Miniprotein binders against q56419. Designs and how they scored, part 133

Target 1, 326 residues: q56419
Amino acid sequence: MEGRTLEEVQEEVFKRHGVLVPKKELEDLAKALEEAGLLLTEKVEARLKEEEEKLKRERPMRLAGLSYPEGEREARAFLEAFRASYPGEGEEARVLLMPHLEPSRVPEVYGAALAALEKTPPPERIYLVGVAHRPLKEKAAALPVPFQTPFGPALPDLPALQALDALLPFELFNTPLAFREEHSLELPLFFLKGRFPEARVLPLLVARRSPELGEALKVVLRDFPGLLVLAVDLSHVGPRFGDTPLTRTLAEEARRRDLGFLERLAEGEPEAALAFLGANPTRIDGVEVVASLLPLLRERKGKVLAHRLDLEAPTLSAVGAGTLVL
Below, E stands for the ipSAE of ESMFold2; O stands for the ipSAE of OpenDDE; V2 stands for 0.75 times the mean of E and O plus 0.25 times the DockQ between their complexes.

## First folded at step 10 (miniprotein)

Design hc9 (at its last look DockQ between E and O 0.88; V2 from the best seeds 0.00; counts 0 for: pTM E .741 < .8)
Fold by OpenDDE base, look of step 10:
Structure hc9 (fold): chain B 326 residues (1-326), chain A 116 residues (1-116)
Amino acid sequence: as target 1 above (326 residues)
Amino acid sequence: GDLIERLEELAEEVIRYLKEHGEEELAREIEEQIKDIIEALKSGDTESAIHILTELAETIARVLHRLGAPEELYYKLAKLLARISEEARRLGDEELFRRAWEEAIKAYDRARELLE
């Protein structure tokens, strides 16, 4: 009814259709719509509650059979093919920056990550820090439950998660529904679990920069050593992101920003990397994650193993992806 | 609101623990101080409240150590101190920020020591 009175609606219907609908019928319809709306809301709420309760036990796969194979045998072949797509050798990683973009778009970038993991001794635990594409109640969050993968469940490191929570000025275990469909964790985790099947995982999401997270993690890493993984994409340019269609100039700027960011990280200068981006006009995805983890990135020298700006042809947009080892 | 809730939760546990270990007088003193701190926080006197709360937290840490308290209480104490540190930072009190953070780490370290 968009703020109109029943009388106004009645008059409009009469004017348009020559039918006088009784007020009572309009009232009944309005009531029925209201009741239907209420019922829908209740159903949605009940469903969300059910999903939240399920997430207390496990995080199921959402992208199995879509982004990666559901079956273990096929999943292993998938890993091998991705590794083969990168012709180089990796280096041992203490910190790994890798993408969370659809794997088929940037196979060699994921291949580079796998190459690095081949040179990395199996960690006891993996700190997997993704990007929240949905709002969080706090700046960051964790989900302390098993994440399903084709290689079996990735089990949480509950003692390390508890230790981390103890040093944060906010509740770490917040917004479980944000994890339900978050691909920034699921896609990297496929590769990580496939390579390190026995590693426990700390699945973390960052929505906004949290320097407190980096400081807390620095302390926790002393007692709970592990591999730190930044699952982040780089530039997002083109119509999907509010730009004009991709041009050579726009692509060159995106690449410049991506590589300039990664190179400064590789030099152990994360503050310089952030400063280099300024207002972040090409919308590098990983900025808030890097800003949160500065204490862990400072003075660590490493190497950029791969970079790609991948064109999404239907939208004439592009997303940057990179693999960095520190 | 969040700080107050966390403070109330920790207070209840600490007070209970103290009473169970025969520290009834100290428990009453802490309870009174916590009430005053909460009132100060509610009134908007956050700066004064967080200073007093930090001192109280340090006192609690010493008492917990003396009584041989379990790791769980130290983790909760660390969490409170972390919250205090962040509040201090927001207020621009860098000294209190550093102090509270250092005490949070100490509480955390004590918890870890008890678990090893």
Scores: ipSAE 0.829, ipTM 0.929, lowest interface PAE 0.4, mean pLDDT 92
Fold by ESMFold2, look of step 10:
Structure hc9 (fold): chain B 326 residues (1-326), chain A 116 residues (1-116)
Amino acid sequence: as target 1 above (326 residues)
Amino acid sequence: GDLIERLEELAEEVIRYLKEHGEEELAREIEEQIKDIIEALKSGDTESAIHILTELAETIARVLHRLGAPEELYYKLAKLLARISEEARRLGDEELFRRAWEEAIKAYDRARELLE
């Protein structure tokens, strides 16, 4: 369908140039090229279909050399440096909340995650739940293919993914292109694969809260035990996110919201954590994921290991990141 | 909308399986029940259609179990029941919601037993 293809073009232009081109303007351009005898819409559709077909076989690294080293030896040294950034001990995790923010911005938060993984027995599989930054056709999605990392491919747990799909009221494997540039999976996966090289992965994205996902995962985890990872960021405040410029008062509010949210999760009270946020005035990133996974978070107590509200001086904005073990 | 398509796909596979195992009378009965479900959906009586779908799914589960059907059919049945459960939740029918979800888990469990 032409409308779906134009939306995909809009997303690609935004990714490459940082400019959101309204769909109407793309439609006008397509009409002009058709008038001149060019078949731009068919070429764009063919290119996007090729990308989809590639993503049905594997998901390549997109951030190697940008957010983490490309080579395996350098990547291992990178992990050690991040672990050293956290001057504490971890605790065993059955559920780990960790960020997907650029690692160099919050090194001690990722270091805390590594400290937790040091105390965690190697799992057979990791349920990696990120936040969809591109539209999904359904509330949630998975991509059942190897994800490349400097530590080798992170192999999908195909039996567990098929089992999960069988318990969902929608097709789980629904939007391959949404995974192409999805850093909320790629960045945490680098750390997880580096620590647990033999674990298989269920790479999951949430776009909108899906209570049915949490209920299905509760059944699947019974039969396919593993580590549950919520790869989410916390508050987003300042002009980049639609606020006035960051002030000390706004930063203090964002920290209070972040920590209050994490502390209530650490008490095994995810409904109270969501209620604490109300309308989510500081735009905590993890709300839709937590709301989807309530059955897996209830009555599971743990500890907040790290938190940082990281300043973006050029944009007068800030983003929160935290590490929580349950 | 998607529920009808999934039901038709599962029904075609079940009917084929039943015919291959000499159960043509059951296959015809299932086809007739599908016609009734489609008619209820066309008339806008979604609640009746969901109840008929649930009863049909239970019948399919019993037949698949008796015949030793492969795990793929049980996974498809589980997915159908999960769709029924979500539609029942949307309509506010808590009893059907929970019943359909329980049956989805039973079908899933059967598929798991066959794969182990």
Scores: ipSAE 0.759, ipTM 0.859, lowest interface PAE 0.7, mean pLDDT 88
Fold by ESMFold2-Fast, scan of step 12:
Order: structure tokens, then C-alpha cells, then sequence
Structure hc9 (fold): chain B 326 residues (1-326), chain A 116 residues (1-116)
């Protein structure tokens, strides 16, 4: 009944079905629909409050049994299969850029990330920076609780998170519910925890450019050294993302834009990488992360280990994924 | 709004700490300085308020250091200075941003020294 009066509804029913519904019955129906809507709203709010309370203690797995196996033994075999999918050798990483899309779509890209982690000394902590897929109250957020994985809980680095919070102009722990269903942290964390089971984690989400986050992280990393991981996907093209259907030419252009972006990051020129995307418009969810972390990416040279444009034929769409070590 | 609330929280803890250590007169002085700054903020003079807040934060750091205050108070001071630095950046004042950010790092470093 949205946008219709009771009289209009009564008239339409009469014309379509030859039945005159008394105004009182329509009023009672409208009241019942409003009450049902209020009950649904109350149930949703109660459920969200319950989830928020649970997130004060731990962050449960949401994608276990869907994107990765629930059991530890099966999860280990799954991880090893991804490593085996990449035939190359890794490079030691101080900064690792890896994807967060469904792993089975780009196994060789995740395999390249695992190869890099194989060459990297075990860090005491991992700064895991993902992309917020839900609104945040601030430009960035973190959740200071254990994140469950098939390899056991990934424990938060509470002293490092508190140190980071102290240097930020906003409350770091500002939007717990944004972490309830967040694949940009959960999927990379599966691989990172499997490779570095003893490392503590700083799970960070970026929603908008936060230069203050990069500035604070540069100071915190001095006292709490660790591996910086940017969990970002590259080009998003096609109707699934509000764009025109993919053609061979558009796919080739997306691959060139992805590689141009990664190449400039590998040269230690993150501002040039951002400018390149501004001149060559594509939807890359990593832009806000890179823009926030400029102080940590400048003058760091590295290598692009893998890149794939994952083609989703049914939707004529594609998502780019890459592994970059700096 | 938020900056005033965070300043009041820091001020209350500093004033409490000073009174607990027999510094009633100094606590009174800091309380009056904070009230003056809140009045300046309510007047809408954001630039003057930020400069005054920076000076007060430096004064609080010196007093806390003299009294051997715990690390929690220095972390709170660092956050206040970080908020001031971000307001300076928003206003296009690069020099004030740099100075406030340097002071935030100093307060943070002091907290880290106490935790080690």
C-alpha cells in the first residue's frame, strides 16, 4: 500500500475483482501490516543487538564450509593445494598485497601469496587491512577480539591496537557490526593464519581515505614491527558492477589497468599508481586503502608475482586479482 | 562536540590524579584553564581554540611527567593531540598540524617508555 490511499486500494480491488471491501476492513488490514512491520523491525533490531554482544567476545567464522573447509585437517590440505597451484617461487614480503575475492576463482593468485609468505620470516603480528563492505562510523575501524579460523583463533595484538587507537583522531573500535560479515578480512586471514599460526593480528577496515591511519601506522610499526597485508581486489567490470557487458577488448583494457596500477606500486610510487587510475577510470576497491597507507608504500620497490582477471561468463563481468610484494 | 568531550575526560582524570597527589592548587588552575578553553570553543573560534588546546596539552604533559603519571593518561593526551592535528589539517594549517602531530608522538613515546 505504499503510495496509495485506502480509497484507491478499495477502488482497484472493486474494478479488478468486483468486490467492495469495507473501509473498516482496509483500515484493519493497514493496521495489521503496520504492526507486522513493527514486529519485523523489532526482531531485526534484537538480532543485531545479539550479534553485537557476541562480537565483544569473538568474531565467528561465516564462510567456513562455503569458501574453505571447517575442519583443521581439511583446511590444511586445502591451503596446500592453493600453494601447489602456483609453480613459481615467492619473494620475501615486508608489504603484501593479496586479493579477498572467492579463492577458488583465482587459486594461482592466492598460491603466489602463499609462496611469498613461504619466503617471509614469521612475523610477530600481521597488520591486515581490508575494505569495508558495510558503512563505518569513521573512515577506518578495527575489532579487538579473536577471529575464529579452522586453524584456531587468530588472536588480536591488543597492545598494538591500543597504541594505534591512541594515535588516531577517532575511536578505532567504532563499528563492531561491520566485522560480522566481512570477507575482505576473513578470506585472507584463512591463508595468513594457516601459514603463520603464532602471529597476532590487527584486523583493520578502510571505508574512506584516512591519511591519519597511514601516519599512525608508520609510528606504531616502529614499536610493533610486523607484516603489512593489503587485502584488496582490482578491476570490477561488467553488468554485475553497473558497467557495460564484458568484451574481449574491455577485458584486455582491465588487465592493462590492473597491471599499470600494480607496476607503479612495485616501483615505490603509490601516488603515481593512484593518478594512473584517475586517468584510466576503473573500479578498484583498493584505491581507498592505498591512499590511506601512502607513508608505508612510498619508496618500497617490489615485484608483481601474479595477476588474473577472473571472468564470470554468466554475468559478462570480471574481477581482477593480484599478488604484489614490496 | 567530540573534541570538547575528550578534553573534559582527560581533564577530569588529570584533576583527579593531581588532587590524589596533594596538588589541589595546580588542579584548580588546570580546571579553570579548561573551562576557559571550553568557552572559547563554544564561541565558534575554532582556530584560536585549537592553538589554546595545544598549549594546554603541552602543560598537562609537563605536569603528568613531573608527577610520574601512568601510561593511560599519556595515551589519552596523544589522542587529544591527534584530534587537534586533524582539525588543523582540515583548516589547511600545515604548521599547526605538524606541531600537534609531533606532540602526539611525544606523548605516545612517553606512554611506551612507561610500558617497557
Amino acid sequence: as target 1 above (326 residues)
Amino acid sequence: GDLIERLEELAEEVIRYLKEHGEEELAREIEEQIKDIIEALKSGDTESAIHILTELAETIARVLHRLGAPEELYYKLAKLLARISEEARRLGDEELFRRAWEEAIKAYDRARELLE
Scores: ipSAE 0.738, ipTM 0.850, lowest interface PAE 0.8, mean pLDDT 87
ESMFold2 (binder alone), look of step 10: mean pLDDT 85; pTM 0.841

Design ia1 (at its last look DockQ between E and O 0.91; V2 from the best seeds 0.72)
Fold by ESMFold2, look of step 10:
Structure ia1 (fold): chain B 326 residues (1-326), chain A 108 residues (1-108)
Amino acid sequence: as target 1 above (326 residues)
Amino acid sequence: GDLIERLEELAEEVIRYLKEHGEEELAREIEEQIKDIIEALKSGDTESAIEILTELAETIARVLHRLGAPEELVQKVAILIYDVARALGMSPEQAYEIAKRFMRAIER
């Protein structure tokens, strides 16, 4: 109806429905709809502002009772069950790549991460780098507040976060609302906090590759040593992601891309890992994070502990997840 | 040795850029300030060296801002400023404050 006069609307209504609506009634209706829309947008804006102010104090659990238990006792039993789903042993990690996919879908992949953490000396802090699923105002962001977990609050490492912000050509603390529902931080954090209850956290998100982030982190990690965690998923294939229904051929390609990517990272060759993916035809989720962190991944050799391409039966689609230690 | 290498690297990055953009007089001024830092350090006057570094960072920020320096160069210089400050004995917090003022002054 845009671009039409009230007379044109009136004529169209009469043509289609046999009712002549007086122009006054159309004018009154348009005014009422406009007023209702303005009131709704004002209320939505006020609510978003309130939520943003709350996020400047703390980030509450959003997935307790959905993806993991809310109670501490039950949460510890949950961790034990996930560790048991991976019968192998881990290796010490200075860098850990782990998924952010729903834990129940890839239990042995999270179990492998727990096995790696068992071999890792407790760090003073964890640089937790996830993937932004909501737009950021910049290429990357952080939220310098406590993140609630069943194991108590994961406290921010404010000196390290401030140091990181100081070396970036953009404001790091730029999009609090993007953290509200961000599972790529919350799900890995549950496992990390459960294993390292005393570690502080730098909760970081990447929306688009930021070479500047990697250069700054290289300096900050030198003065504020800690565990670097890439909380990323791998291939996304099938109709949910724009493909035809998942076939065995597409699944095999996704697995080949996932493992080839992880193996090249394990050889200390992150540029080769990115080049291997080319146009990223299976939509590996970790590309933007890896591309941001090249200075921290080069020449660091390690091992792939686990991988799974998990089927989403209702959507005939699949998502890959892996555990890599460097 | 490490401090001298950081100072020489800072000088190289900034002075090369300035000369490429016709700012040879400012390049010489920057070189002189770096020399003054070295002289203050040789005399054991670390406090003066830190003061000169702070003034140098402000000068570089104004010039790189005016010239519209690329983001990559600005960050590289900020990191070098941080490294020099740390090598002069400043705490990480103090060194990051100098680098932060430099970075934010250019974004203005």
Scores: ipSAE 0.643, ipTM 0.866, lowest interface PAE 1.5, mean pLDDT 90
Fold by OpenDDE base, look of step 10:
Structure ia1 (fold): chain B 326 residues (1-326), chain A 108 residues (1-108)
Amino acid sequence: as target 1 above (326 residues)
Amino acid sequence: GDLIERLEELAEEVIRYLKEHGEEELAREIEEQIKDIIEALKSGDTESAIEILTELAETIARVLHRLGAPEELVQKVAILIYDVARALGMSPEQAYEIAKRFMRAIER
């Protein structure tokens, strides 16, 4: 542990491997490491292997009782409260862009997504495309297992997932450990499963722009129709992301970038949306997802339902979130 | 009409790439196989058309792999093979199996 605290090691293991090792286990591991020098790597590897084997069967909830209620009754009340936070009406969605930020930070943005889902006929399946906050072996990945939710398991659409894999020049079913702690799927899925309990799900992650994914999905959607959901955040500005503390000027630029991006998407011009961002100086999270899904976003007109730039006061940083219907 | 158009698109993409890489003989062989598929279809022999398409897909895969074809072209060809299979009346599942065989042949 070359001078690092157990907390720093926990954070590093979490960042690298997505495993939150309990502090007590880390203490026991540190003690065992002090006693046996080599033990940490082997135990971590064994645990990662065990977690990987579990992910072959199901993806458990990781944020239940933290970001949303674990119990179904409380979860339904949670959905209703979030819906109530958005005073407007939704539109029917064929494509839904929604956030994956901590729900309590942007309740009205999730409320707008729920409003759109109220106007959307129940889909047979949901293509849920999140952002990989961890490295993937390939540009994109899928996990073909049930995802646990307070409303029961979100079951995978195996035929549609197999079809998608068949049309990709890379193995779609890669990096299962990347899904274990990925909130960009878990948080949106709570809302989606709550609204559409019978829908099958295709849980997809994008790490890097994959035009191949969009082309394959365009074909798959013909034979396996469904709702496309982009679970993406917008600008990330402030000290947590390498900027100065949030100022009026920085916030105005973040909002300008977010809204300019969403508006061009709403006009059916996804290439123009990407071009508008250029080098993406405000670090819009959804860029790689949008760049991967261009064939599905072209010429689709829609509406921006909500936007918020949410301040994280302790870090003087802010994250943008939006809801767009196409 | 759709089937013939998709076969022509498949032919154009593959033959163009082969000619650009000096594989003129293989381009002619592929063109002949596509003609054979069209003839089988015109005669109502859908089974023979599917068989020829399956063999053609494997042949194309081997050649594209050998030439180091870009992933974009490989995917485009896989999609066209899928579209042709669907136009031949194959189920989505059957068409995906043909496309998957094509992709697997390129990865080897």
Scores: ipSAE 0.672, ipTM 0.865, lowest interface PAE 0.7, mean pLDDT 90
ESMFold2 (binder alone), look of step 10: mean pLDDT 82; pTM 0.793

Design ia10 (at its last look DockQ between E and O 0.01; V2 from the best seeds 0.00; counts 0 for: pae O 6.1 > 1.5, placed apart)
Fold by ESMFold2, look of step 10:
Structure ia10 (fold): chain B 326 residues (1-326), chain A 108 residues (1-108)
Amino acid sequence: as target 1 above (326 residues)
Amino acid sequence: GDLIERLEELAEEVIRYLKEHGEEELAREIEEQIKDIIEALKSGDTESAIEILTELAETIARVLHRLGAPEELVQKVAILIYDVARALGMSPEQIYDIAKRFMRAIER
């Protein structure tokens, strides 16, 4: 903040440029800039309102033609190719952990998720819990609208979402704009909608750990049964994430932390999985989701189906992805 | 104000659909129940308004399911009921119960 008078501004202009600008001209300029600032604020507010109103009706595809095909036939073939990338058999899932990393980077990890879905009875609804990459007004949020996919719209489960909202100490429907480009929901949803075209969806984001979300979801899942999906990535290491360039030692540590985390989750020990990570030095981005959902993960045993630490040669960095069924 | 407007919007959507499908007597009954809610609110009897809304929500859901109502209408009705429940100042447990009753009725 300054506090400069018009005389001080006038004097500074004279010192720098050798021109004495009359005080009236400076007053007129200051008034015009103030009025222009008000108009700019109004335009920004109008644009934000316009985008928010669009998202109150539906959430369109943002990654069609970039991460997956736009057409239904091509999208179906895409799913089959990813399933073929994982030659194994899946296990029935009541809870599925799967990535949200770009699908082409970890094809067998998404393929393992598809294999698990093959063994899973079609649910009435899917609780899809992603990671907020944009700030939320609260610890968690939902967007209760259809999400467009190449397989048709994924319809929201409004009664379940409303029941969940009622149990939380904050407004669940709080940050529509955070969903506009959120790939942690869109990418997993493509695979889930392709396999379960009749399931309704609860599209949820976690920004910060929320024990109240997990407790509320435990109640809601009892009355509104469905498939719980944790759409999370694992380690993030290398210069892109604030480390030195990726070395064999750093990569081995990242893999060890990823697998140790998944193994403890598979034993029904989510608190131990979080404790194993300590300060989370490899930046597993699933920790806030897992920490929120502890009541839903305790004592639920399962199996790790796939893992990859995917190397980004241009950035000398890596991101881990895994598939876990519980 | 806003609460009465939401109640009238709920009535309009449901009654229009029922009349379109030959359910004139049921449309009249639902209209009367919505009027009862409004009258209870004018009298300061929020407890009666909540009770009537709770039963009405389940009834509307059951009827829309029986008639094979379009998903878009079912969703709009669910939103209106939720908005009314919140505007009435219903507790979290009461709102949860309405959502559960509605869901179970549209699945039957």
Scores: ipSAE 0.565, ipTM 0.857, lowest interface PAE 2.0, mean pLDDT 90
Fold by OpenDDE base, look of step 10:
Structure ia10 (fold): chain B 326 residues (1-326), chain A 108 residues (1-108)
Amino acid sequence: as target 1 above (326 residues)
Amino acid sequence: GDLIERLEELAEEVIRYLKEHGEEELAREIEEQIKDIIEALKSGDTESAIEILTELAETIARVLHRLGAPEELVQKVAILIYDVARALGMSPEQIYDIAKRFMRAIER
């Protein structure tokens, strides 16, 4: 009975929430349920409900002490070091495309983003659009709660979030559990909050292209102006992503696609950028975000500040990262 | 009967998507692996069926992720893999391993 219950619970949790509960947690839960005479399903559901209830109040840091320092002083030194890794100067951004990859892998790309932010007047609010690496109930979602950072909480812009929700054909405030571990928001938010401590944030995730999101945001931005940030990575190539080990040819193709995508965005031609990728054989992860934000990217000219294809040696795989200012 | 039906459904969903995206060779490979699972099941070799499914699940996840498959399709495929895994009588640990591998393959 216990085995089926664990399986059923894992399956149900995965099916419903797109979250894989760690085995140890399931075992601890199973043991606790065995002790409590409760079905594993009920306890997992209760735990998930508790996590959902917590996410109604705040989103805690998950990557503090791992991807970035937990302490504010150390976090500031971290920002300075990343800025120093990029030798160039930035430009003022109205739209910033930046990575969400592990910062240590592409420090100069994050440094380029910081350089751009140095030239950007402090915004009232930041529209932070990440990639959903977990299933969403809708094409896009938002979490209208404070996000914890070493620099204090990033507070949501509730009026702007509500205005956005009102213009969408679906409920924007869906799938809160998808935000719990989502690094595509947490990592860029560290840099953004460090630079703009007083800015409100709209933490948005895109799972599937939503033209409605771009149109709605275009309207909302008129009444609620702010910085638009696309937190996206570029090509994903190699065995981790279903390719052969990285070769010179594969790396050249990944770079070609990354740069060709970014250059067309820099020319204000987001449709041409998407068309250039075609079937997206190198798996640029930002395509659904860009496809959702077309109305905001059209006719905006800018500059590519940085690009890197970073090798993960243990898997012979590589991920592209870039920084673009519009 | 139900297990074979679920395997066929899994095959149909994945193969259709792959063919639509020009991955004809991979579609054939996956089709062959699913046939091998069915043959293993017919022969009573459940252990081989589980092994093939475990590898196939990870492969499918990687490929769907590579191709930028819609989340709805990824979810549907994940559900089908779970249904097949349960029908095979896989242990919770084995199912968890598949799920973990699947999730890792779609994580960016």
Scores: ipSAE 0.018, ipTM 0.243, lowest interface PAE 6.1, mean pLDDT 86
ESMFold2 (binder alone), look of step 10: mean pLDDT 83; pTM 0.797

